# VH-VL binders against Large ribosomal subunit protein bL21 (rplU), part 20

Target 1, 133 residues: Large ribosomal subunit protein bL21 (rplU), of Prochlorococcus marinus (a2c733)
Amino acid sequence: MAEKPAAKPKAAAAKAEAKDQSDSYAIVEASGQQFWLQPNRYYDLDRLQAAVDDTVTLENVLLIKDGKNDTTVGQPYVKGASVELKVMDHRRGPKIIVYKMRPKKKTRRKNGHRQELTRVMVQSISIDGKALS
Short names: E, the ipSAE of ESMFold2; O, the ipSAE of OpenDDE; V2, 0.75 times the mean of E and O plus 0.25 times the DockQ between their complexes.

## First folded at step 12 (VH-VL; framework fv_dargistotug)

Design d10f (from d9b with heavy chain N57E T59Y; at its last look DockQ between E and O 0.21; V2 from the best seeds 0.00; counts 0 for: pae E 11.3 > 2, placed apart)
Fold by ESMFold2, look of step 12:
Structure d10f (fold): chain C 133 residues (1-133), chain A 123 residues (1-123), chain B 106 residues (1-106)
Amino acid sequence: as target 1 above (133 residues)
Amino acid sequence: QVQLVQSGSELKKPGASVKVSCKASGYTFTSYYMNWVRQAPGQGLEWMGWINTNTGEPYYAQGFTGRFVFSLDTSVSTAYLQISSLKAEDTAVYYCAREDIYGATTDWGMDVWGQGTLVTVSS
Amino acid sequence: DIQLTQSPSFLSASVGDRVTITCRASQGISSYLAWYQQKPGKAPKLLIYYASTLQSGVPSRFSGSGSGTEFTLTISSLQPEDFATYYCQQLNSWPTFGGGTKVEIK
């Protein structure tokens, strides 16, 4: 694809922008990774076993920020906290060429790899059943 | 040579159906979502939803979950929009537009558009 | 839904003018914003994506800036072919378009 800009090597999660102005967020653990989730935003996670339009609840919440309020930090998880996700689509990530090296010399051996991903929408972040504003 | 070519304009009566085609060429059809966007006369752009060209799974925007059906024929790299039980308010230009499934960011915008298909629903 | 408000809705300008169009989001969208140009009777054309990245083949007089909730499209020296309607679109969640800004010749 000649007009396509350079792709990321992996798209497991969206990066937070330095100037992000979102008031509320949660940091969750999924598949051994940490994700900084904000309400009403898409994220691409490792493939989930849920169907499109299903709701998935993440309970391994490491930290919650409630707008201007103080941050709640888990030990290791914030008890009673959850993040509700709606499954939007299942997709494959960018094609990545994986190389193996020869001893003492670098050698290219092309093979394609595309990470399987699930796109989700963050519906709500809750503590003890009460959604954050 | 990357292009999306849509079927010609349609003049329909209320209650009829229409099927708009969008034929892709010059690229790998299954590497891009196909979006559908409507534009009523004198109005702005309204996103209707997309279809995953790799899996065939559609997603419909709110307000488009009933009479609107997205489908594919991957053997001819073509996406379809079918509108049933046509109403006068369905009068619009309907665009298909591709979006990179495998890009670097979550969404790169819609980089290639079809020429549009005018659907006129008139008594 | 994330609402996008474009300002102004109508802009009258002369060839050579610097033109600035603003798009404001009802909530934070990071940099997931695109700009499109549409001439009468034609399909929209992608100008800018990811807030500031210029699409291939688009003249360098077009530029984009902003993040979060406020975004700007700038045309540094307006040309005759730039008289069109411009739309912003957010892609942070369910895609939505701004209402458009019509740029006319004085």
Scores: ipSAE 0.005, ipTM 0.596, lowest interface PAE 11.3, mean pLDDT 80
Fold by OpenDDE, look of step 12:
Structure d10f (fold): chain C 133 residues (1-133), chain A 123 residues (1-123), chain B 106 residues (1-106)
Amino acid sequence: as target 1 above (133 residues)
Amino acid sequence: QVQLVQSGSELKKPGASVKVSCKASGYTFTSYYMNWVRQAPGQGLEWMGWINTNTGEPYYAQGFTGRFVFSLDTSVSTAYLQISSLKAEDTAVYYCAREDIYGATTDWGMDVWGQGTLVTVSS
Amino acid sequence: DIQLTQSPSFLSASVGDRVTITCRASQGISSYLAWYQQKPGKAPKLLIYYASTLQSGVPSRFSGSGSGTEFTLTISSLQPEDFATYYCQQLNSWPTFGGGTKVEIK
């Protein structure tokens, strides 16, 4: 009675590698703000001086988390770290109503503001030219 | 009235091409992304990509490169989806849907849809 | 791509019932989530955007809540015209839809 060896389902290994990539992130400084960036996500940053489809590299990386490795914290930046962004489009943010009151002058002003934004796709996070897995 | 009107149903043979139109009216055509969404019979919604109606730049989702082409005729406020080398698996309802670029109306949503175009690919 | 999981896939309810549909994202999407209603043979209709903002013309019995990875669509009192399929959509990456939730009459 020959025991048929149980074929190990190959499907479990592919799911584990996809999970590890999803846990990688970088904290970057752009336009005086800090952003949490993950690969294959797009974000709205303040208006960048770049054209659509341009690649922009951010070098002011404050922190990198590799899904497989330990967290690297910069002082103030992580040396050799970079984030490659693809410019997807230029957009306007949601309308914000700003109400300003000047009590001493008895003046009231109501203004609408829409921030100019650039939508970027995070293509890769790299350390020393090597993309994080 | 703000609306998107798509071309009528298509019956095609495998290997043929089809071009679906989406005509916009009642708003500024060049202020929106035009999204294309596919829905196979009895299935969910699948995003195919978009075209920027201002710049004419298309973006294609994974799986919709090569045989799928987005185009515009801004003079008549119309977006087009062309599918070449049609396959049986391309049988679906195709929707165009606008998304605001500049936040003049609804942000971060597809607020106006075409009625859909059924493309049937059969031998 | 960000995956959205809706639950349940099917829901049976009666007129007047409170209905809750959940949408879970594979990763954080802030509040960039929209809800759509689709009736048979019709195009989807936008109900809610920014996770909780009601689209103009949509009845107040519809509400959205949540942020990050978990979101909910609530119908406070189900009406006959609300029997349909509902989809969530994330817009924090390339747009992806949930698998849908069909609300059927009990």
Scores: ipSAE 0.021, ipTM 0.663, lowest interface PAE 6.0, mean pLDDT 88
ESMFold2 (binder alone), look of step 12: mean pLDDT 91; pTM 0.936

## First folded at step 13 (VH-VL)

Design g1 (framework fv_dargistotug; at its last look DockQ between E and O 0.23; V2 from the best seeds 0.00; counts 0 for: pae E 8.8 > 2, placed apart)
Fold by ESMFold2, look of step 13:
Structure g1 (fold): chain C 133 residues (1-133), chain A 120 residues (1-120), chain B 106 residues (1-106)
Amino acid sequence: as target 1 above (133 residues)
Amino acid sequence: QVQLVQSGSELKKPGASVKVSCKASGYTFTSYYMNWVRQAPGQGLEWMGWINTHTGSPDYAQGFTGRFVFSLDTSVSTAYLQISSLKAEDTAVYYCARSEWELLGYFDYWGQGTLVTVSS
Amino acid sequence: DIQLTQSPSFLSASVGDRVTITCRASQGISSYLAWYQQKPGKAPKLLIYDASTLQSGVPSRFSGSGSGTEFTLTISSLQPEDFATYYCQQANSFPTFGGGTKVEIK
């Protein structure tokens, strides 16, 4: 079979390259489970006692990684560490789920029962009152 | 089957306001987030934010926290974008686009776009 | 904010050519990347989500690959209806779009 070659790009000046960068995250304990939380990401947790748009602070922080390769490990918790969450929604999971045949993003559901969930947005990760980069 | 139908184009003077509507059909309106995306003439796509149609709570992208307001009328399955104190730089096509709850941040269906032109 | 850089910004191609567009993220985004096609005067159309999953109704000549910070959209044999602008978009956090790649007739 004869195949045309790949399209050739026009000559252009090199643009600023985006390089791999270290990510900041915290590992927290909530509802007997561990979550790897990154700033500006949403997560579905077991239902929290908070209203939509409330800020919730998690203080059971097991580990913090600074994007500058600094890692702080708790014994068991990192003292002075916290993660600030904004509550986005409270939903009850369906008992019978009919899903499209597509991959799911990270979400937490418990099989066999309607899981009560709270979706949260991670607003900041801090240690001793100082937010991580 | 799924459709997002937006209101027609608008020609406005600086300082006025505009309210763009996005009427949804063919699905359960309150089970999906509604996003707003801006495209200035000859430019790329710019996410403005989303509104949770279940709770009515919006989140705005940086740069859209002042004069831009998202709202809903769930009784008619309609989302709204209001822009106040219009400036010439607000001239753009404004799209609504939906996201599934489990695929938040992916835009599977889009409205046809609403051109807002701001000129003297 | 996560910045997405598309390369090239512009390319000329003929029907039947293989076209490759890259998208690089300023930080790791796992596989949370989508590709959209937009024709002049029309809304964008979702082609690929989760880096490599084709949206329903999208021809199999479109494919996506990559993870972490580097992603590729490939059109294996360009068709007349494929001359358009293509955008990548990350869903790892609050969405952001790449600057776009315009594919023109050579």
Scores: ipSAE 0.486, ipTM 0.762, lowest interface PAE 2.5, mean pLDDT 85
Fold by OpenDDE, look of step 14:
Structure g1 (fold): chain C 133 residues (1-133), chain A 120 residues (1-120), chain B 106 residues (1-106)
Amino acid sequence: as target 1 above (133 residues)
Amino acid sequence: QVQLVQSGSELKKPGASVKVSCKASGYTFTSYYMNWVRQAPGQGLEWMGWINTHTGSPDYAQGFTGRFVFSLDTSVSTAYLQISSLKAEDTAVYYCARSEWELLGYFDYWGQGTLVTVSS
Amino acid sequence: DIQLTQSPSFLSASVGDRVTITCRASQGISSYLAWYQQKPGKAPKLLIYDASTLQSGVPSRFSGSGSGTEFTLTISSLQPEDFATYYCQQANSFPTFGGGTKVEIK
């Protein structure tokens, strides 16, 4: 019975394809990962140490694109750039089944993992206190 | 089976308030978002906002702030829409609709709708 | 807010016809698009989500395609029960609906 591949978490797929060149966006570093963030969009991040409805500010902004304007690339971060996030919820992600096989011992271990996630809404992207449109 | 059952039709005067209920059954109420969608007579669908049934935190669409309030009674798996200071333009069918966490922003189950008529 | 433009607004077709409805987004929304069917006096019904994933219990004659800004709903062979209004909806940001497409009997 072919185990149906676990549906990829929808939130992870939101990263790459939404490049409408006309939209403002920031690339931020959080929890050792890079995220593509746009205003007024929700994202699943690794568990944040914040309460629901809290505002979290990310300052590790690697890149900012302001609409049709030029891209600002940080070295390593864009100075004065920040992303404000509203914490929407804390949830466990989809169950990922990890198969570990030890060939010599004919032992198969099936482990289930559920990642703790925080859903956030991007409220604003700003440079030097000015919100991008 | 998943069901969303809304309260009955309402006739109100301008300036009055209305509270529409949406009772959920057949699933874990607090595991999904509840959305509200408005449809004026002969018009299209308009998303009004959602409420996180786990936290009780609402998000309102632009134009639906102030007079529109989402609330919950989790003990009876019911979501509420309150509209205050009713106007004639608030005349519409109001739907509650469920969204899964993994499919947030899609509406897989709907209530039957509640007609709110605002007339002098 | 992301605007969705549906075309056409009205479509006349016969039973057995292939019907195609388009939805254009003002911004890139990846594959975060749904299609709904609404019959008069009834709540909308989810047909397709993530641009092409068929909702459980929906007939296979319905299909969705597209990504980015251009999306299509196709009914391969129109049935009598398919005369309704169809809406596209994006879920890339806060949800917004298209203006709808009414499919009428010819």
Scores: ipSAE 0.419, ipTM 0.823, lowest interface PAE 1.7, mean pLDDT 89
ESMFold2 (binder alone), look of step 13: mean pLDDT 93; pTM 0.949
OpenDDE, look of step 13: ipSAE 0.164; ipTM 0.765
ESMFold2, look of step 14: ipSAE 0.439; ipTM 0.758
ESMFold2 (binder alone), look of step 14: mean pLDDT 93; pTM 0.954
ESMFold2, look of step 16: ipSAE 0.214; ipTM 0.684
ESMFold2 (binder alone), look of step 16: mean pLDDT 93; pTM 0.952
OpenDDE, look of step 16: ipSAE 0.304; ipTM 0.793
ESMFold2, look of step 17: ipSAE 0.011; ipTM 0.624
ESMFold2 (binder alone), look of step 17: mean pLDDT 93; pTM 0.954
OpenDDE, look of step 17: ipSAE 0.407; ipTM 0.806

Design g2 (framework fv_livmoniplimab; at its last look DockQ between E and O 0.28; V2 from the best seeds 0.00; counts 0 for: pae O 9.8 > 2)
Fold by ESMFold2, look of step 13:
Structure g2 (fold): chain C 133 residues (1-133), chain A 120 residues (1-120), chain B 107 residues (1-107)
Amino acid sequence: as target 1 above (133 residues)
Amino acid sequence: QVQLVQPGAEVRKPGASVKVSCKASGYTFTSYYIDWVRQAPGQGLEWMGIIYPHSGSTDYAQKFQGRVTMTADTSTSTVYVELSSLRSEDTAVYYCARSEWELLGYFDYWGQGTLVTVSS
Amino acid sequence: DIQMTQSPSSLSASVGDRVTITCQASQGISSYLAWYQQKPGQAPKILIYDASSLQSGVPSRFSGSGSGTSFTLTISSLEPEDAATYYCQQANSFPYTFGQGTKVEIK
């Protein structure tokens, strides 16, 4: 049976109510911050030591939502939950200026800084080794 | 000025491969992402994947995984897409398109497209 | 994959008319949406990014609005050169996906 990927109406499974049900995400704690991670979306994290194309696994998952609107809340972490990331790129972020006031001279010293970032792609969100849709 | 230059046309037989080039100029090549998007005659647009010339990393739409390969040559500021095991439904105009790092997925400059025709 | 559905598939309007094209996403995409214009024989040209931000060099008669799953492109006063096909595209998640297009003709 040849399966053509062109949009065939799935009349047997089509329900108007079923729209917008594939929204899965995890809330993860890293470096004292929380991140809302969705599958197949990129995020910028503080620089990681991993190489480009390496896989990084986050296991400090505070909350996980299945695409079927099931929510699992950790106490503090959801047991058996993980998020798999692929390293896309390492870059410096936008330049920010850090000033240090010198009271005696009433002038500011100008220090330029750009945060070191790693862009990652969320490959999968899993609980008990089973990837969410 | 920013330019993405592609060849005009390529003709192949079913089962063959095609490699389409996209030469970038007028900007820092490794500071931007390049995506490939195709359009079958009279049809809409279909994203194929992305290459990150800075890192050399790629991500492909699952539909093309296994028969698409994207590469970059930083010395010539050129990106390539190679599609193997061609079939008639691969007949399309293939575009390269640029996006900046902060606005990934928003294609601000496009090549003029390469018509790839797959016919027996 | 996030399906993008445009409405209408085509329309015909007079010069000076207000034209509205809508785009519906099958999942929430926040504001990660672009609008493109494509004329026959040409590559697409971005008009709007991030749902409502006007690309540099695009006439101010074009505007975008919406968030979440419902988005609108508006041409406040149609010009003859606006005859084209318009596409929405989500930039929320891979694979990036496009609407099927809306053909705008001058009657």
Scores: ipSAE 0.658, ipTM 0.863, lowest interface PAE 1.5, mean pLDDT 86
Fold by OpenDDE, look of step 13:
Parts: structure tokens; C-alpha cells; sequence
Structure g2 (fold): chain C 133 residues (1-133), chain A 120 residues (1-120), chain B 107 residues (1-107)
């Protein structure tokens, strides 16, 4: 059984520990992971198929918190919600070691992988075309 | 409250090895990276390497390759850095520092540092 | 490796003064730059990330600007507690590298 490389941390859980939760934020699903996104912040996502300076829109929004309003939770997604991202750069993350074991041959293959990442800036979080402040 | 706790000072002879621990608390241990940065007395900061405790994946600065080993114990939420073949030039305060996945390379929390002295 | 060069290496200023520290990268690092403050006997403390983003809890008198190869940390009005050594750090690629530091003293 090929030992699956350890999954990336759940970004949403990590961000919940952040001090400044008073601002508007969205939890989005991207590349099979959840991210806690705030406007005007930078994030590293898995490599996006976009060029630098491109705008990417995420529509799989699981939750929106408007600093002035109640939290909206999607089922599974918040209808009409979107997050606009600006691609800032592409870079490589740390080396991930992947172990593949071939059971019948008792051979272990060690492969190194560097995750390709895309730095994005959250431009806006919106519901039904209205940007959250 | 996020805390990274390191041991006090360590003294070693040249040629020996030292293992410094960094105990993390107050956050999800496997959701962040831990980097090691050292600072020689009166000098600047030098990055040594990074570990992802969730997978145990590491990346070391070339300068330390072959001498440095970073490990993580998820059961105790502790990261270790071991430096072998110690030299006098390895005398420094060794810091562990946390970084988020989304903001890789930015150290938002630091340990208090461990002074490692290498002397004959 | 990416080299980070800070200027000046040291400065002395009065309370209330505007202080500017510059950091130059040997190659383009986009916005992958952080600024840290370190006081004697303490670990570094992050002030700015992504060149211009203020870390939570950091006073607004601190600001960062720049992109590519040239970056600036500004203290709009120097306070006594700002006496420290400041470091820039690139987070663009491994190995991460720091500037040599700028020591800020209060007159």
C-alpha cells in the first residue's frame, strides 16, 4: 500500500486560533482542502492553473462571516457566495517525502516531492455580487 | 495561548551532538510548520531548516545537511533538532518558530531559545 | 541563496522621529518579505509579513512597503520601546535568509 503523503493541514482549524477574528472571513474549499480566507490577506494554495496577476474566483464557499452580520453556513456551499483571488506568485513548498511500499517485493521507494504553491491575495468576499466589508 | 517551550542552555564538546526540543502547545500541532533558526552571539539570524510535524517531512539548509536532523513527536507535540559534529562556530541560541501553511515562511511564534555552547 | 542586505546597520533617533530601514534582496522575491523586531535576550517578534501586512497586535506606527528587490520598514513615530534590532527575512525560497539586522537606538 502506498503510504499517502500526509495531507496538508486544515487551514480553517489553524486560522480559528488567530487573534483577529473580528473581520469578515470565508471558509472555502479548494483543491480538496478548506481554507480560512480574509480580505486583503495572502495565502498559499495548491498550484492554480492561472498566471500571475490573474483573478481566480472560488465558488465553493462553505461559510461566510460578515463582521456586522450573522454567520452564513452553506449546505454544502453558501449559495451565491464567491471569493475573488488575485494570483501574486508561484513557488515551491518544502520537500515532502513519499514512501511507496511494494508489498510483494519488500521494496521501499522513497520519493521527494516539492509541492507547487500559488500565492494569492484575497481581493473580495461576496454574496450575490455584493462584496462584504 | 500558543507556546513553544525550549530547554535551557546546553553545553557540548567539539565533535559531540546536541538535541534541542521544542514543545508546542495552544494550537493544533500537526497543522503548522516548525522551523529552526539559530543566532550566534552578537550575530544575525540563520535559518537551519523546516519540518512538517504531520508528515515528518523536512527540508534543511545546505550548510547543515548531513549534520542536522529534525524530528517530530506528535504524541507529545514536540519537535527536535539534532546537530552533530559540533564546532565552536555552532555556539548559538537555537530557536524554534512556527509558521502557518497559508503563510509559509513567516514565523508568528517563537520559542524562547536554547543557548548551545560548544567549548573544549 | 538569496542575500538580504539591510541599511543602515545601525541608527540613533529621538522619540517621535520617523525611522526608515531598507532591505534589498539579491533577486526578486515578490512580496515574500517579513520584518522582525528583536530585543536583547528575547526571540524575534514578527511585525510585518508579505512586505506590507501588519501582524496582529503590532502598533500601527509600524508599516512595510516594497516589492521585488527593495523593501522598507517605517516607524512613523519612534517610541522608547522600539529600541531593538530589526531584521528583514525573505520567505520566497529555501533557504530562508535574513538581513544582517539594523540596530535602532533611542537618543
Amino acid sequence: as target 1 above (133 residues)
Amino acid sequence: QVQLVQPGAEVRKPGASVKVSCKASGYTFTSYYIDWVRQAPGQGLEWMGIIYPHSGSTDYAQKFQGRVTMTADTSTSTVYVELSSLRSEDTAVYYCARSEWELLGYFDYWGQGTLVTVSS
Amino acid sequence: DIQMTQSPSSLSASVGDRVTITCQASQGISSYLAWYQQKPGQAPKILIYDASSLQSGVPSRFSGSGSGTSFTLTISSLEPEDAATYYCQQANSFPYTFGQGTKVEIK
Scores: ipSAE 0.106, ipTM 0.771, lowest interface PAE 3.2, mean pLDDT 89
ESMFold2 (binder alone), look of step 13: mean pLDDT 95; pTM 0.960
ESMFold2, look of step 14: ipSAE 0.566; ipTM 0.820
ESMFold2 (binder alone), look of step 14: mean pLDDT 95; pTM 0.959
OpenDDE, look of step 14: ipSAE 0.025; ipTM 0.712
ESMFold2, look of step 16: ipSAE 0.571; ipTM 0.829
ESMFold2 (binder alone), look of step 16: mean pLDDT 95; pTM 0.960
OpenDDE, look of step 16: ipSAE 0.010; ipTM 0.615

Design g3 (from nez3 with heavy chain S51W Y53S; framework fv_nezutatug; at its last look DockQ between E and O 0.24; V2 from the best seeds 0.00; counts 0 for: pae O 8.9 > 2)
Fold by ESMFold2, look of step 13:
Structure g3 (fold): chain C 133 residues (1-133), chain A 120 residues (1-120), chain B 107 residues (1-107)
Amino acid sequence: as target 1 above (133 residues)
Amino acid sequence: QVQLQESGPGLVKPSQTLSLTCTVSGYSITSGYYWHWIRQHPGKGLEWIGWISHSGSTDYNPSLKSLVTISADTSKNQFSLKLSSVTAADTAVYYCARSEWELLGYFDYWGQGTTVTVSS
Amino acid sequence: DIQMTQSPSSVSASVGDRVTITCKASQGISSYVAWYQQKPGKAPEPLIYDASSLQSGVPSRFSGSGSGTDFTLTISSLQPEDFATYYCQQANSFPYTFGQGTKLEIK
């Protein structure tokens, strides 16, 4: 169980708490891609059509790892699972240099390519309406 | 050069709202950075308060969320902190700080800090 | 919240010494650690980000290492201007949190 033994010394209880704590995450599918999401972390996704401060819920959850290192695998999706995201901002990504076959010809200039990104914060990972972390 | 400068009252009475402003010079606050407030308590370490992004999104330390508001005035190139219902525990040096969009959570520029005392 | 525990709380050292300061996170934070130097009456100044990347303009005698939960800041040959308080800070998870500081004093 997640509760601490009452009779344990503080040092022993602290070690027990540290041993029982582990990272939780979910693997979700969106737009044909898979994302590995942990609570309280930000991620940059392909541009979403959502306003800053909107909440986006992802329900196509392929896998959840609980705080006890137990893994729930979907068939294909974990039933009742969801990930709640808050939209933080939108931005064009860093420029990349498109390769130029003949850079000294026709007075060619440096070309940039930037993908559109939405930054999101993982608010919660839930199964059956109960947050895991 | 980019500079951040805090301004506001040094003395605030208990139960009032603390208001601080960070004036940014040398760069526009809408150009892709995150703008933070951080405080340093007497005899304690540093505490992150929250941010406002270049796009206006905010997030706050959960311990302060119901008491804090961070806002921006883009026409004055400023962002501000309001902390309501202050007590003696809010006595601290308050810093504004910046992080790059790609390095969020790393504070590359800090203001000089302003001391706020909460006392009657 | 992720707790960042620094040790030692203070260090007495001489110019030319090698100094190591450690920081332990209460849970795994990958490499998402920064280090700051603060001199009396001044704001913190960044030294290191992403556990081991040196901030621009920081002397090469400063280095950082570690991953997971255990991180170190090393000053390879202490200089007079290095006497200050040093803080670690995790950037892995919201809310961002700092260690309590390590004061480096002249022996």
Scores: ipSAE 0.536, ipTM 0.792, lowest interface PAE 2.1, mean pLDDT 84
Fold by OpenDDE, look of step 13:
Structure g3 (fold): chain C 133 residues (1-133), chain A 120 residues (1-120), chain B 107 residues (1-107)
Amino acid sequence: as target 1 above (133 residues)
Amino acid sequence: QVQLQESGPGLVKPSQTLSLTCTVSGYSITSGYYWHWIRQHPGKGLEWIGWISHSGSTDYNPSLKSLVTISADTSKNQFSLKLSSVTAADTAVYYCARSEWELLGYFDYWGQGTTVTVSS
Amino acid sequence: DIQMTQSPSSVSASVGDRVTITCKASQGISSYVAWYQQKPGKAPEPLIYDASSLQSGVPSRFSGSGSGTDFTLTISSLQPEDFATYYCQQANSFPYTFGQGTKLEIK
């Protein structure tokens, strides 16, 4: 009488309900780069020509996701969309060591470069003057 | 070297206003940096309260925004915290701290902290 | 608010041990993480900023890594003075938030 092997209990995959808190976000173009921006977050952009505590408005918005609404994709930009940024401070990025070797002259130059950045806080994302919740 | 020192009453009655002052030495608070208040409740983690910038701009933790006021006295090189309508939940060690302009949001210098107890 | 969850809440180790503490953010926060050391009755002291940059004066046995949501503080060889509570902190979102702390105790 061959003992029937006990069925291994199916581990209930706890669906980690990733609370997809569908946080509103915008994809913007700034300084030739694309940034994923969310309200009340800080980001480092290339040095902006603005003073600390100034408000800067970005209008080159490629995409907007409203947590309650469908995604709006621009062609190339979302019309009427804007992102308001508060300039928090100007900062320097990490030191990058650039090593240039000129083979024929046996000269090695080691230069340090620090990219100048501007720390900004996203105050709001708006479409047609209405801020996204 | 930058030094921060908290001062204020160690005991506050419920519903009163807690007032603390941070005295900064070795560095001017008007230099363009951010000056913060942070507290630590007994047995709990750290809670950021708010900051004041060199320009006098302030930002507060949304959970405390209605109750908190941070101000600066540039003549004394001090910045202050006022917390209104205190309760037992506001019992904590209160720290003042600095964020360097290149490293906003990173607290590089701290005061020693001052204990505030809310009790009748 | 962004939640910072540290693990473990406590760890026992011996001098010379390699110790790793992790911090998980509830949302992506790039590299905007700091680590602090706090000894009893003292203020927190900065160890790491921008996830991996060592604060001036901090011993090289301390290192930080990570990006996005997962971050790690490592002590390569534990020294007697390293027994303390460690906190992670995010500097990406308003308001700033800290982890609940990890107490490092002597085994």
Scores: ipSAE 0.011, ipTM 0.625, lowest interface PAE 8.9, mean pLDDT 88
ESMFold2 (binder alone), look of step 13: mean pLDDT 92; pTM 0.944

